VHH binders against Protein farnesyltransferase/geranylgeranyltransferase type-1 subunit alpha (RAM2). Designs and how they scored, part 2

Target 1, 316 residues: Protein farnesyltransferase/geranylgeranyltransferase type-1 subunit alpha (RAM2), of Saccharomyces cerevisiae (p29703)
Amino acid sequence: MEEYDYSDVKPLPIETDLQDELCRIMYTEDYKRLMGLARALISLNELSPRALQLTAEIIDVAPAFYTIWNYRFNIVRHMMSESEDTVLYLNKELDWLDEVTLNNPKNYQIWSYRQSLLKLHPSPSFKRELPILKLMIDDDSKNYHVWSYRKWCCLFFSDFQHELAYASDLIETDIYNNSAWTHRMFYWVNAKDVISKVELADELQFIMDKIQLVPQNISPWTYLRGFQELFHDRLQWDSKVVDFATTFIGDVLSLPIGSPEDLPEIESSYALEFLAYHWGADPCTRDNAVKAYSLLAIKYDPIRKNLWHHKINNLN

## First folded at step 1 (VHH)

Design a07 (framework vhh_6qgx_2)
Fold by ESMFold2-Fast, scan of step 1:
Parts: structure tokens; C-alpha cells; sequence
Structure a07 (fold): chain B 316 residues (1-316), chain A 126 residues (1-126)
């Protein structure tokens, strides 16, 4: 740890509105000093070790503004260009950023800065990113920023080889984790130009097995519909999927629509929604779609009855 | 500064059982995939079983499926291999291995594993 001298720099004061005392954010004298010094160094465009240290102090103590991250990136870019070992320099910066990221997992600018560092790096490594991605997902398995960054890494490195297994592990850990199901879909959309018959059969079996374990889990039903739509032109497998889905709704389609009290329970309202969507795509099965949406509106999902009525109206 | 130490090996009659344990010291291996490999006399190193970092996914070589069970304890940094219905063909030195990258994929090749134990000997008599 180094102490830096700022005696040659006058802090630029943060303007305060004395007439609006109740709306002011009260700062400590130390915070005011740090911000004043930062503004002064930014105005001078100083790209120095003391400026780098100052940005770290501000990022650690107070909510960072986008200007501090931009300023730090300019300093790092400059100092890197003068370094004898650019790889070592940028790896040290990533090591520092790892600590900051663990303390601020919801900060978009941190993940954006991390992307900028990898783009700047002469030999960036996806393997280096994996431990921090794991730690962050272990802490919050549904963190949008972490999942978005992992997807960015897969695209940046053109590397999807571990993503299907990773999604499987997280689904095994928590079958309700929609972020893991969404990431599994990201794999199929981006990693596969073609799908083999074996891959298609294995994936359908995976989906059906997970649905069978928890039929009232929305995530695998949404995933199944998306997967079916993505690969509808490769292999004809809709009949097998439709037959599977019908096992979860009993005989409700053959029963007259009456009062909700007269209708039986079903194993999955999402199965009924899936079938309604499927039947709604074909004029020959329109009557089945109308009945399924009506059943959702009156008994199996009445909270969203206006949505179901809207879907019926859009079938013509 | 990381060490894997196997234990639980020994001599057992055909049809018997043994439980092997692997203790990791130094850094935690909770984020690593863990595997068991074996080397029979005069043979190359062979994959036996692996377990993902979460414990949610396991993979076994065909010759041990249904007889061996791999498990892990994150609190103790240990991975175990329960071996049932042992056969003379299971006679080998058993090695514990850790793969830092394998937390997202269970690899069966020895070259994928960063850390290795010294091995523990298992002898199955007819």
C-alpha cells in the first residue's frame, strides 16, 4: 500500500444548493475531498499512479459514477501501453476488479468495465472468468448481470463447450431456476447451426424428465415451447410432445365447460397453456385452443383471465 | 500448496466392499470437479468416476456402474468412492484427482486434471 501526495492539486468543490437543504445528500469531509481531487485530476486529464489509486478509493467507498469507470479505463489503457508486461499488468487489474465485483454484483458498469478489459487484453482467457462467474452465481443464482456477462463471454470467446453441462448442473441444483433454463436455450440458439437426431432426442428426453418431476413448474414448459419452435424445421416430433403434454390435463377437453366447482384438478395448468398455444397455430384445432384458453380463464389460471380472452380473440 | 490424500484401500475378498476417501488440504476444492482414476498392474491410468462441483451430476465408467457410488462433502473437502460387489478385475491403485475447469464439464481424460493424490492400493482376491 502507497500513500500519495496531492499538495500540488486543489480540489474542485461540489456545488451545493443552500436553499434546498432537505434535498441535499450530506457527505463526509473525506468523501468531499476524494471527489474534489478526482474532479481536479479528470479536468487535467492526469493519467498517473496516484490517479489510479484515487479512482480505487472512490469506487470502494461511494457509489461510483460512470465517469469514474471511464477515467480509470483511460488511466489503465495509458499505463498498460508503458508497461514491460502488458499481460501481467492487465491480469493484476482483473485481480483488483474481482474483489470489486464480488462486493457489487448488481453494478452494470463493473461488468461493462470487465468486458472492456478483456477486449484490451492481448490474450484474454475464458478459463480465468469461470471462477468468478461460479462464485457470483453461487451467491445469487438468478443475478441478471452475471448471466448476461457469461453469455457475452461465450460469444466473445466463441466457446460454448461447457454451457450445456453447466446449465444441467444448475437445473439439478434448483429445477425452478429460470435463469439456468434461459441459459440452456441460449446454448441451442447460439452454439448449434444444426442439431442431430440424437441431440434432439436426448434434449426432448431431458425436458420431459424435468417436467415429469415437477409438472407445475413453468420454466421447462416455456423452454419446451421455445425449443420446439427453434427446431420445428429439422425433425417432426410435435406429435410425441403433444401426446406427452396431454397426460397432464386428464380428460378436461371432453368435459362440458360449467362452473369452476364442477371441473376436476389437473396436474399442470402450464401443460394446458402449452397445448392451447400448439392447437392455436392450426385452424383445424382451433376449437381445442378456444376450449383450453377458456378453461384457463375460468378455473386453472383465472388471475390472467384477460390474457386468455385476448388470446382467444387473436385466433381468427 | 494443495494436496490430495487418499485412504481406505486394502485387501478384500471378491464380492466384498471398500470405501475410499480423498481429503483435500490447502485451498478449498468446493468449486472443482473431482474424479477417481485407477491403474491396474501393467495397464495405463483408467477413468472410474467423477462428480461435479455441485454434486448434482455424476459419471461412471461402464464396468463400475451400479457397483460404485461417488459422493462429496463440501464442509470436509472430501470425496468418497463406495465400492460394492468388488471383482478381481478391480485390483488397482486408485487415485483422486481435481479439475479446476471441470466444474462445468466432467472430463474422463487424465490430462484434464490439475491435481493428483499419491494413490491407495486396492487388492481383490478371488
Amino acid sequence: as target 1 above (316 residues)
Amino acid sequence: QVQLVESGGGLVQAGGSLRLSCAASGRTFSSYAMAWFRRAPGKEREFVAAISWSGGYTFYTDSVKGRFTISRDHAKNTVSLQMNSLRPEDTAVYYCAADSFGEYYLDTSPGAYDYWGQGTRVTVSA
Scores: ipSAE 0.000, ipTM 0.129, lowest interface PAE 19.9, mean pLDDT 82

Design a08 (framework vhh_6qgx_2)
Fold by ESMFold2-Fast, scan of step 1:
Structure a08 (fold): chain B 316 residues (1-316), chain A 124 residues (1-124)
Amino acid sequence: as target 1 above (316 residues)
Amino acid sequence: QVQLVESGGGLVQAGGSLRLSCAASGRTFSDYAMAWFRRAPGKEREFVAAISRSGGSTFYTDSVKGRFTISRDHAKNTVSLQMNSLRPEDTAVYYCAAKEGYDLYWSTDEYDYWGQGTRVTVSA
């Protein structure tokens, strides 16, 4: 690597605002020197290769320092405009950012900067983004920032062609992965103006199969409700789905509400919640909804008792 | 709690190959992301390559991409670095490092456990 000379620059002492931003970071005398140099170069609005390298050194230790990201972006914009090959220049910047991103996947400035680079790029590629997205999700499948960035890419590139299969693969890997179920919903909301009868039937079967494997998994039940609401009126729920959900609650609706000890176990409290929501949408089945929420409060989900009472009070 | 022991260093001519091995001991080896770092004469430790806990994800510094391959063997509790097309600038002491968790880091400060290092010398 090139070693840059800063002998012509006097480090500026860290001012109160900058000190406050870094107060939670334990830093060495060398780090204080780097910050002083950065403040001096920022003050001079110096847009140079040595300034670019300095921002990289600071980002390595203080990636949440917003000012340094803005300064680096200004340097990159300037150097890009002076470059013989803008595409190569920005691709090198993205290569650098790949390493930084792996170190700081939950830093929103990094993902925001990545979006800014793609917007600046004359020929951005979703295909280039896929390996790092896959790498980071493979290591932490519930990383909110990575999932949010993938969704942004789908919208930015208007490309959803791989998303349903990808969500399916992640769900097969971990059926409890709510991020994968949420991404599957994102696909239906954004990629499809209308759904064919075949697609609808296939999707409902996919959901029901996953619920059957683990009935006490909240994710596919939440997804099922959302999917039904997206493509069906509340009053036009598929009777097959309602019948399916009923298989997980036994005969508890026909039993008198007594002490918790007198009530049987059920295969899924989420099935009971799903049915309560369905019945609550229709005045003709309100009594069923009240009973279902009462059963949740008394036995099947007593930790959320106050929530169930609230839902009963809000029934139309 | 993990202990790291490196091997495989030596002298090789430019264009040659070497395979470094890092043997890990400890009950939580499978909980650690693993990396290789190097320290050239007169320089600080620099990131070389990393591999995730599962072995499914790998990352390399730009100067070694296409030449070096990192891999792990869960049965033997080892991580390896296959170095091909070696250059004089690859001359360094190579260190095996481990960190708990999912994220792959290129910063030395993120790694909790380090080997003693193995010397690689590439002749011009």
Scores: ipSAE 0.000, ipTM 0.096, lowest interface PAE 21.9, mean pLDDT 82

Design a09 (framework vhh_6qgx_2)
Fold by ESMFold2-Fast, scan of step 1:
Structure a09 (fold): chain B 316 residues (1-316), chain A 124 residues (1-124)
Amino acid sequence: as target 1 above (316 residues)
Amino acid sequence: QVQLVESGGGLVQAGGSLRLSCAASGFTFSSYAMAWFRRAPGKEREFVAAISWSGDSTFYTDSVKGRFTISRDHAKNTVSLQMNSLRPEDTAVYYCAADYTGLEFYDEREYDYWGQGTRVTVSA
């Protein structure tokens, strides 16, 4: 069953100088034949085993041709409806897709097609998805498509039980991994309707410990701000967060604004930005916010001085 | 009635930027691949950029890769071409096109619908 016969189908040929110029390596006689056969079978709406094999051959050489994925999905949907074992049929399709996915980690159509197969499956399994997600994040820990697909799986299966520990493990591996910090926030936004006092305290301690290890790392400061915004009604811990952030800026808010050479070094410009944002929300502390943004513009982050001036202007 | 209406063309100096937009109506926009082609004075029409029906895949001719960015907005039925670091050789009439099959992005003969074009002039 290695080869199918296409003698009854005439390929729809392409004869253009533009295609030759732009698709040099892929513009071979074999490529022309495959694309010609695909156009012919699509025009006939043929949903057959030979059409399924043809889509696999095309995907192997041109996985970014999005129309072929839609055609394959229509063939699979048709063939599974006629199968004696729908679960086995779709599991074999997922097995094929696993190999295609590992070879093409940044192809969005593959992840979209995977979602479509799971929606079609009578008994889809999140447990089946976990090994491929782990392999691909281990290979490229910042792959947006893989992280987006993992979040989709959590929502589709309503299962978040492993996500906090997984995010922690990746942050331990690389504290600068913003994708892992973003995924940790996804957990708190989606998995928890109510947070206990113990969970709040433990999470705050986790954040503060990571900031203390690398105070000039933007990721945990952005995360802290987001976590504070999510749980702003828990006023009892706000002062602890503000006091903690203040430890990284020395006494710069009590000193007169002078020449950059006269201002001391601070442990974190992100701490100063965090405090400026916090103080900017309250009219009673607006002067502190203005001073903090001014210090960022003058010394601690002058590359973004236009942003800091914009933030000051938006306070009134 | 099917319509593709381009806008955003004009005169710009070398090194400058322009953003072209194409508004689509009269067909199911989300089912069509969208592309930009251009025709320089005295030359034939050539492929510039294409975006898949889903918006997930983009394709560029080598001379514009890294300088031009194609995007689409399904809610507004628009496709856009952000053109940065413009060169005098980018001077052309730019055309928006739609293709249902999306198999041969480079071949103008595959496209079902075409706009009237918008003129871009890049001065030396």
Scores: ipSAE 0.000, ipTM 0.104, lowest interface PAE 21.6, mean pLDDT 84

Design a10 (framework vhh_6qgx_2)
Fold by ESMFold2-Fast, scan of step 1:
Structure a10 (fold): chain B 316 residues (1-316), chain A 127 residues (1-127)
Amino acid sequence: as target 1 above (316 residues)
Amino acid sequence: QVQLVESGGGLVQAGGSLRLSCAASGRTFSSYAMAWFRRAPGKEREFVAAITWSGGSTFYTDSVKGRFTISRDHAKNTVSLQMNSLRPEDTAVYYCAAGTDIYEWGTYSDSSEYDYWGQGTRVTVSA
């Protein structure tokens, strides 16, 4: 904003056991000065415009320094309470934070601070959050912190109207994007008390179409199972879903379990796992579940052999 | 208030290139989504390309994907449209547009979302 005078403040020196060559930023005289000034102002509990500007300079250099974010939040709360226009003050703070976020998309403190600002805001807007959410996902479509923040916004604003289309768009961009599939499930869990027959049929078709494109993609198989569990009172297990899954495993269930070398390749180990789960829910098909889990342990997913044996032992 | 001034139009042969520029003035330019629309003789205005306020996302109509590139420079308050492999069908008056509160993916192509418009710059592509 403005250049401030600190002649009335004596910097408190930072201490380090690091070598000069190990961390150039720790040995920069400007960095030492900024940190010393921050320590001094914090010790004085100074909540002023120059302190606010100082925190911005430090965040530009050391955005992971959690103490500085806490100090800035305290300054903002104090200055906001004395402002004639709280909305304008907080909007300006969010504008500043937008630029900081653009430069630091993997920093947890930024998203936490953003939540705190929205909670303080008298009239927060979900629309205002959309540009930064889209930009961060465009840069890294699997950024956990950004997806978590978007979910928080949906819950905070009680607004889910764009989430299904958004998830669809990211799945179209990258069918392996588990974050997009997880967000699609978040929509069904939180946004819908009642699902129509058309919505149910359309969603099942969407899932099956995506599985057909890449049968060895775990994400839509996990999603299908979760969707069936969520709407079990409206979407019963039937021959259509089972028959569809069966097309990806050939005839392996009719073959003897003798040797891994004698077993054929299958299009999807996840289809086999899905079928095992289905058969395991009914005592009448327990033997099919046991065989499917055994095949996973022996050939189709031996890395998770202990998981498959555990699944077998939990069948009644 | 935002005022938009386009430049860079002209006459070019098919297969050639042109770079259009739009200079914006106003206090809130950095928060505006920017777009290019065009109008051919006897036709209505159609969407060409758009860019988000931060520059993080770009959008294109199918007929220009891979040929045109939209970009912005916040320091200079400009948005540019680099047009490569031009075709006679690209002949039109090109308009720069700016709008606030454009956040939804599908709305960037909707001309009614943009509040500020330039006067237009003419692009003629000869066969």
Scores: ipSAE 0.014, ipTM 0.229, lowest interface PAE 7.5, mean pLDDT 84

Design a11 (framework vhh_6qgx_2)
Fold by ESMFold2-Fast, scan of step 1:
Structure a11 (fold): chain B 316 residues (1-316), chain A 126 residues (1-126)
Amino acid sequence: as target 1 above (316 residues)
Amino acid sequence: QVQLVESGGGLVQAGGSLRLSCAASGLTFSDYAMAWFRRAPGKEREFVAAISWSGGSTFYTDSVKGRFTISRDHAKNTVSLQMNSLRPEDTAVYYCAAQEYSDLFGYTEPSDYDYWGQGTRVTVSA
């Protein structure tokens, strides 16, 4: 931790904008000095070790200040080009960033900067990224910035080998974790151009098993619909899925539509919505779709009544 | 032990109707999806209609939609195919088939079916 001399630099006055106005209310003498020095060095286009240190001090107190991350990136690019060992230099920058990330798990600028460093790195490693991703998801399993960065890494490195198992582990821990279900879908969309019948059957069984555990969980029903849409050319197995879904709605389609009090409870309103969507795609099953959407509007999901009426009106 | 026995085939004039029945024995009928396939002279076996293990889903090939109706009776362990508005091109041997509903490989491919009947002939005169 080196202390640098700034005696040759005159701090510039604070510029007025919404973020700066809010930060001004929280001012200490140190923060005012650091921001003044940063503005001065930026105006001089100084890309030096003392400027790098200054950006670290500012990030420690104002990690959401977008301008400072851009300035640091420019300094790093310059210093890296002057370095005898580019890999070592960037690895040390990533080590510094790991500490900053752990202290600021919900700051999106950190993940954007991390992507920029990996793009700059001559031999980046996905293996290096995995421990911090795991640690941060373990701390907050629904942190969308961390999930977005993990997906970016999979695409950047063209490496999906751990993703299906990882998503399964998170779903096992919390079956309602929509981020884990979304990541599982990301795997199927991006990892393979062609899927085998065995892989299709195994995945469908996984989905059905999770639905069976908690039929009124929206996440696996949304996932099932997406999975069917992704593998639309495999329509021959659709009846198995439809049959499974019908086990959660009892005989409501054969009963007369009365008042809500006369209709039985069903195991899943999402099963009924899934079936309505499926039947709505075929004119021959239009009447089933109309009845299912009507039942959703009347009893099983009345808060979205206007949506269900809209769905009925758009049926062919 | 498992047997599927078709009946109801015969000769009918164009525009007429026939009802095919398939009696299943040696299996737990409610655990099986049931289907009808046909093989016309000089052609391969093609899918006609299927009904899920629960009876809640029915599927038809485009050429028979609106003319044929598949149904099942769990009390009698039978699946039936009501064929209306018959055409000469419906002339074929009709086969009853069963697949365990836990099999996830579809319902239109013959290879997805575990058990087959011997077939019943349907001839539609012009």
Scores: ipSAE 0.000, ipTM 0.148, lowest interface PAE 17.5, mean pLDDT 84

Design a12 (framework vhh_6qgx_2)
Fold by ESMFold2-Fast, scan of step 1:
Structure a12 (fold): chain B 316 residues (1-316), chain A 126 residues (1-126)
Amino acid sequence: as target 1 above (316 residues)
Amino acid sequence: QVQLVESGGGLVQAGGSLRLSCAASGRTFSSYAMAWFRRAPGKEREFVAAISWGGDSTFYTDSVKGRFTISRDHAKNTVSLQMNSLRPEDTAVYYCAARDEYYFGDTLSESAYDYWGQGTRVTVSA
């Protein structure tokens, strides 16, 4: 934030340890100076305001430099312990980090550092995190780091109250957004010990409605199977769901398995895969599973032919 | 995930010039060292030029030194290769590549790069 004096510190030169160098990326003299100063201060274990400022300058030009984030965290932890107002100190650090995060949304170190700051904070707030999470997802709705951080916040704060509605909104925006479907599953896995009859019915209807809109979308089919696995005691492969899935494969189960040109088109290969998995769980329906996997191998998903043969061989 | 898209290839006479551009995804651009590689007909990919994520340091293979200039535009999230005094032996598919960079390092190796574009064709006629 402000210019500091480093005249008492000798920058350590940047060294290359490789013996057989063919080409080298050269850096600016300013960057070399900053890195040399950082190496010197790290070697001295200096945890000072000037060291904090130096880390900010380096992060501005090299936000993916893991070592500098670790050094900044050590400085912040030290300075926080000496502060009379720890909450204000950490809130100011989070304010600084907000700008860095908005400029570098796919930088792992930034999100990791953010978690570390919330763990240090005496009274961290999930509500404070929500605006930045919204801005980042609005910018890139499939950003793995942002979704991972939101999940971490839900677990850290033990707060899931808005997550189902949030996932629904993102799925409405983009039905193919697997990150939103994954987050919806995260909610059921972590927020619910038991599911009510109404919640179960509402969720199944939500899934079926989304599948009906785009039957060849893998995300809601994968989600449906996972939801069934999670609540198997309540669902037990609900016949309504199986009947629904069957509407997307026509009459292929009643047809003899022939050459690919003899088989009709179907609305969803994922429906056939879902049904094969369902039938494969019960020895009484093994023949149906074998037929479904064979149809996938022959016509509906031949690229994964070896996978389908493997699935057949692993049936009870 | 970083996406790289090349443009600017084409047909040119010997002694002519072309400018290749590579558009990189989003706000992570400034964190990557960028390079150009090329694959001539019947040959493996070879290094052409590299630029540091800060844009102040460049490296070139001997056969293009003084003829090619690599540059970076942070505002546009692009890296460019200005190719002057083109020769028939410069005929190749040119690829944009990116890697994470923290320190000084060697970067002639194809295996050092994590992200690659689809390539743009440059044909230099005699």
Scores: ipSAE 0.000, ipTM 0.078, lowest interface PAE 24.5, mean pLDDT 81

Design a13 (framework vhh_6qgx_2)
Fold by ESMFold2-Fast, scan of step 1:
Structure a13 (fold): chain B 316 residues (1-316), chain A 126 residues (1-126)
Amino acid sequence: as target 1 above (316 residues)
Amino acid sequence: QVQLVESGGGLVQAGGSLRLSCAASGRTFSSYAMAWFRRAPGKEREFVAAISWSGGSTFYTDSVKGRFTISRDHAKNTVSLQMNSLRPEDTAVYYCAAGSPEELAEYWYSGEYDYWGQGTRVTVSA
């Protein structure tokens, strides 16, 4: 239902550049009209109910148009100040935004606008955000914008209580989900001022168990390296971790470097990279690091051979 | 609070179709997950289907997946269950429920739903 009249407003024409014309960019007449009306109302700085409705219509067809989100925010801030119930007004705006967000999960402006609304809200609720975060992660468990927004909520509300369990659940669902492993690291970096020996041991066991299930999964190896670097100097890695990693490379370090066909298969090239990184920090194990990087270049990860040669050259 | 009223039940022949509707009242309807449960004579309530508060996610018990479709209309404050290819084993009293499950598994548990309708009877004859 279009209940608003725009007869008093002349639409401002949309300026098209040469690239749009060369690429045969098509615009509908309705789209041109809506954009022209929006530009006219913006130029008048009109903060009215019809302007709010117009922004919703434009967002429905052009949700990536940054200017319209900024205009809508200005209208909402003005309308909220005139409202007798600011909490109800902002909750209705969040209800509208929920629908828009679910239809546009990879739109940065939507998440930015959502943050602005929560900052504006007199009594924002992390509990209200949890269902939409869960639904969107369930739909696309690797959506960068959703994960970034969840991290922002944890910091904004100073609430990390459920994040370790949540990351664990998503890793159990998909062990290759690097976003879940990254979020688990976010928890350790931000949620704990002091970490107990029991927590460290339990986390290490969790990581090692996941590596044992899928040794050729890059995510827990990257996570393990980061976790070691948070709590141990590179030279002082936990010997249990080093010994564990060694079980995935067989006797490859004792064998002569020959042609790729003569070298055995190993359970994890990521274990070899992990060990090379550790050994490269100590002059006493430098030869092991050189050999490991050489083996990665020759057989176990030849696609990245230039990276491995670069790492060897940086060992002094 | 939320009041739920079911409609659309009746007698149908096997292979037929029925659409159940649930009318909800209350300001908080849009924030509630909605579900359908059924109870056959002499048995406990069984989960049938659920829809999240936004309508973005739907859940079904295996025996109805592909045959039943749950949907909601926020403007009318209604949730519907379209039942196709009905079987005699679908004979039951069907209940509409509203609640706030947070975990995926919770959508299947009747204990997660705070508000219940009185039920509408569905009888499927052979």
Scores: ipSAE 0.000, ipTM 0.093, lowest interface PAE 21.0, mean pLDDT 82

Design a14 (framework vhh_6qgx_2)
Fold by ESMFold2-Fast, scan of step 1:
Structure a14 (fold): chain B 316 residues (1-316), chain A 126 residues (1-126)
Amino acid sequence: as target 1 above (316 residues)
Amino acid sequence: QVQLVESGGGLVQAGGSLRLSCAASGFTFSDYAMAWFRRAPGKEREFVAAISGSGGYTFYTDSVKGRFTISRDHAKNTVSLQMNSLRPEDTAVYYCAKDSSEAYELWTSPSEYDYWGQGTRVTVSA
């Protein structure tokens, strides 16, 4: 908030040939001055309040400038070590970072810096991170960086207790949200060393219920395959799941392979792909897998014909 | 109430064949997986084979794969176990079992089954 004096510092010239044309569009006399001052202070290794303010000004106009984030982190580490109240100092830094993060949701350096601050914090709080995560996901439910940061928080805090409910809520809001399905898988991979029979049965029922609502949604079918692979010793390509999948393809497997016009419509091409994958795992059912992939190639997903031929070639 | 009635046991020579049958009543047959277990003299109950409610999926213990075939007949509410190329080590009392739940897994543990037949004796001579 306060203006700082730089009269004791000589700005160093900016290197324009190391930046792209979009960065050059932002080159004003003010930008050149800020960058020159930053280069000078970095070369002096100055870790001061005025240097901290300068990094904030540069981040406002060039948040992807990797060097400035490293410099700010060094300043924060130094200032924190000299502070009588480390918690208050880092909380003020996180408050500043909250605004920067909301304005720059797809900047990798910002999320990386946030992780570094939490690692420095003597009493970091997952509860403090939740409002920012919710705001960002509400704005863009497919933001990879926000989902990655939430996963990092779960691991860092060893806290997964709310993640299944959260994923369920996002899936209820948008059943096509693959990021929510991916996060649900993250829970099962990381949160449980031992899973009960009831938990496995409930999860399979959750998946099947969502598939039943929208059978032509790829996300829960991909999730189901992953879930069965993760727990293959317990599920062993569960008969109820296979039986359920067959309800979406009618009698297409009992019909001769003819022209596409002679084949009926099916409720889900992903069900057929799921069954082909299941049958392809056992040499005794290879012919069923070949037929299913062939049907996908000729009628139910001809745009990906080359993928289906590749799948057939990878059998045996 | 649930009833499982087994038949088809007997004495057979090594290399021979035998067909076991289990007649089921008292529940919605197609909703539940069914299994065959066996208990040899002096041994604990061992899983043999299981079949899904629809009949579309089967699972076998390694020692009987390729020799035994489990099947079900929805019209007659029966589960059958066709045993070919029988060996002396197949000698046991064979039990038909109903899965305790409409759960998704085909279980190999006896504790996952809630109703059992009386057992039918199979003796394979050398």
Scores: ipSAE 0.000, ipTM 0.136, lowest interface PAE 19.2, mean pLDDT 84

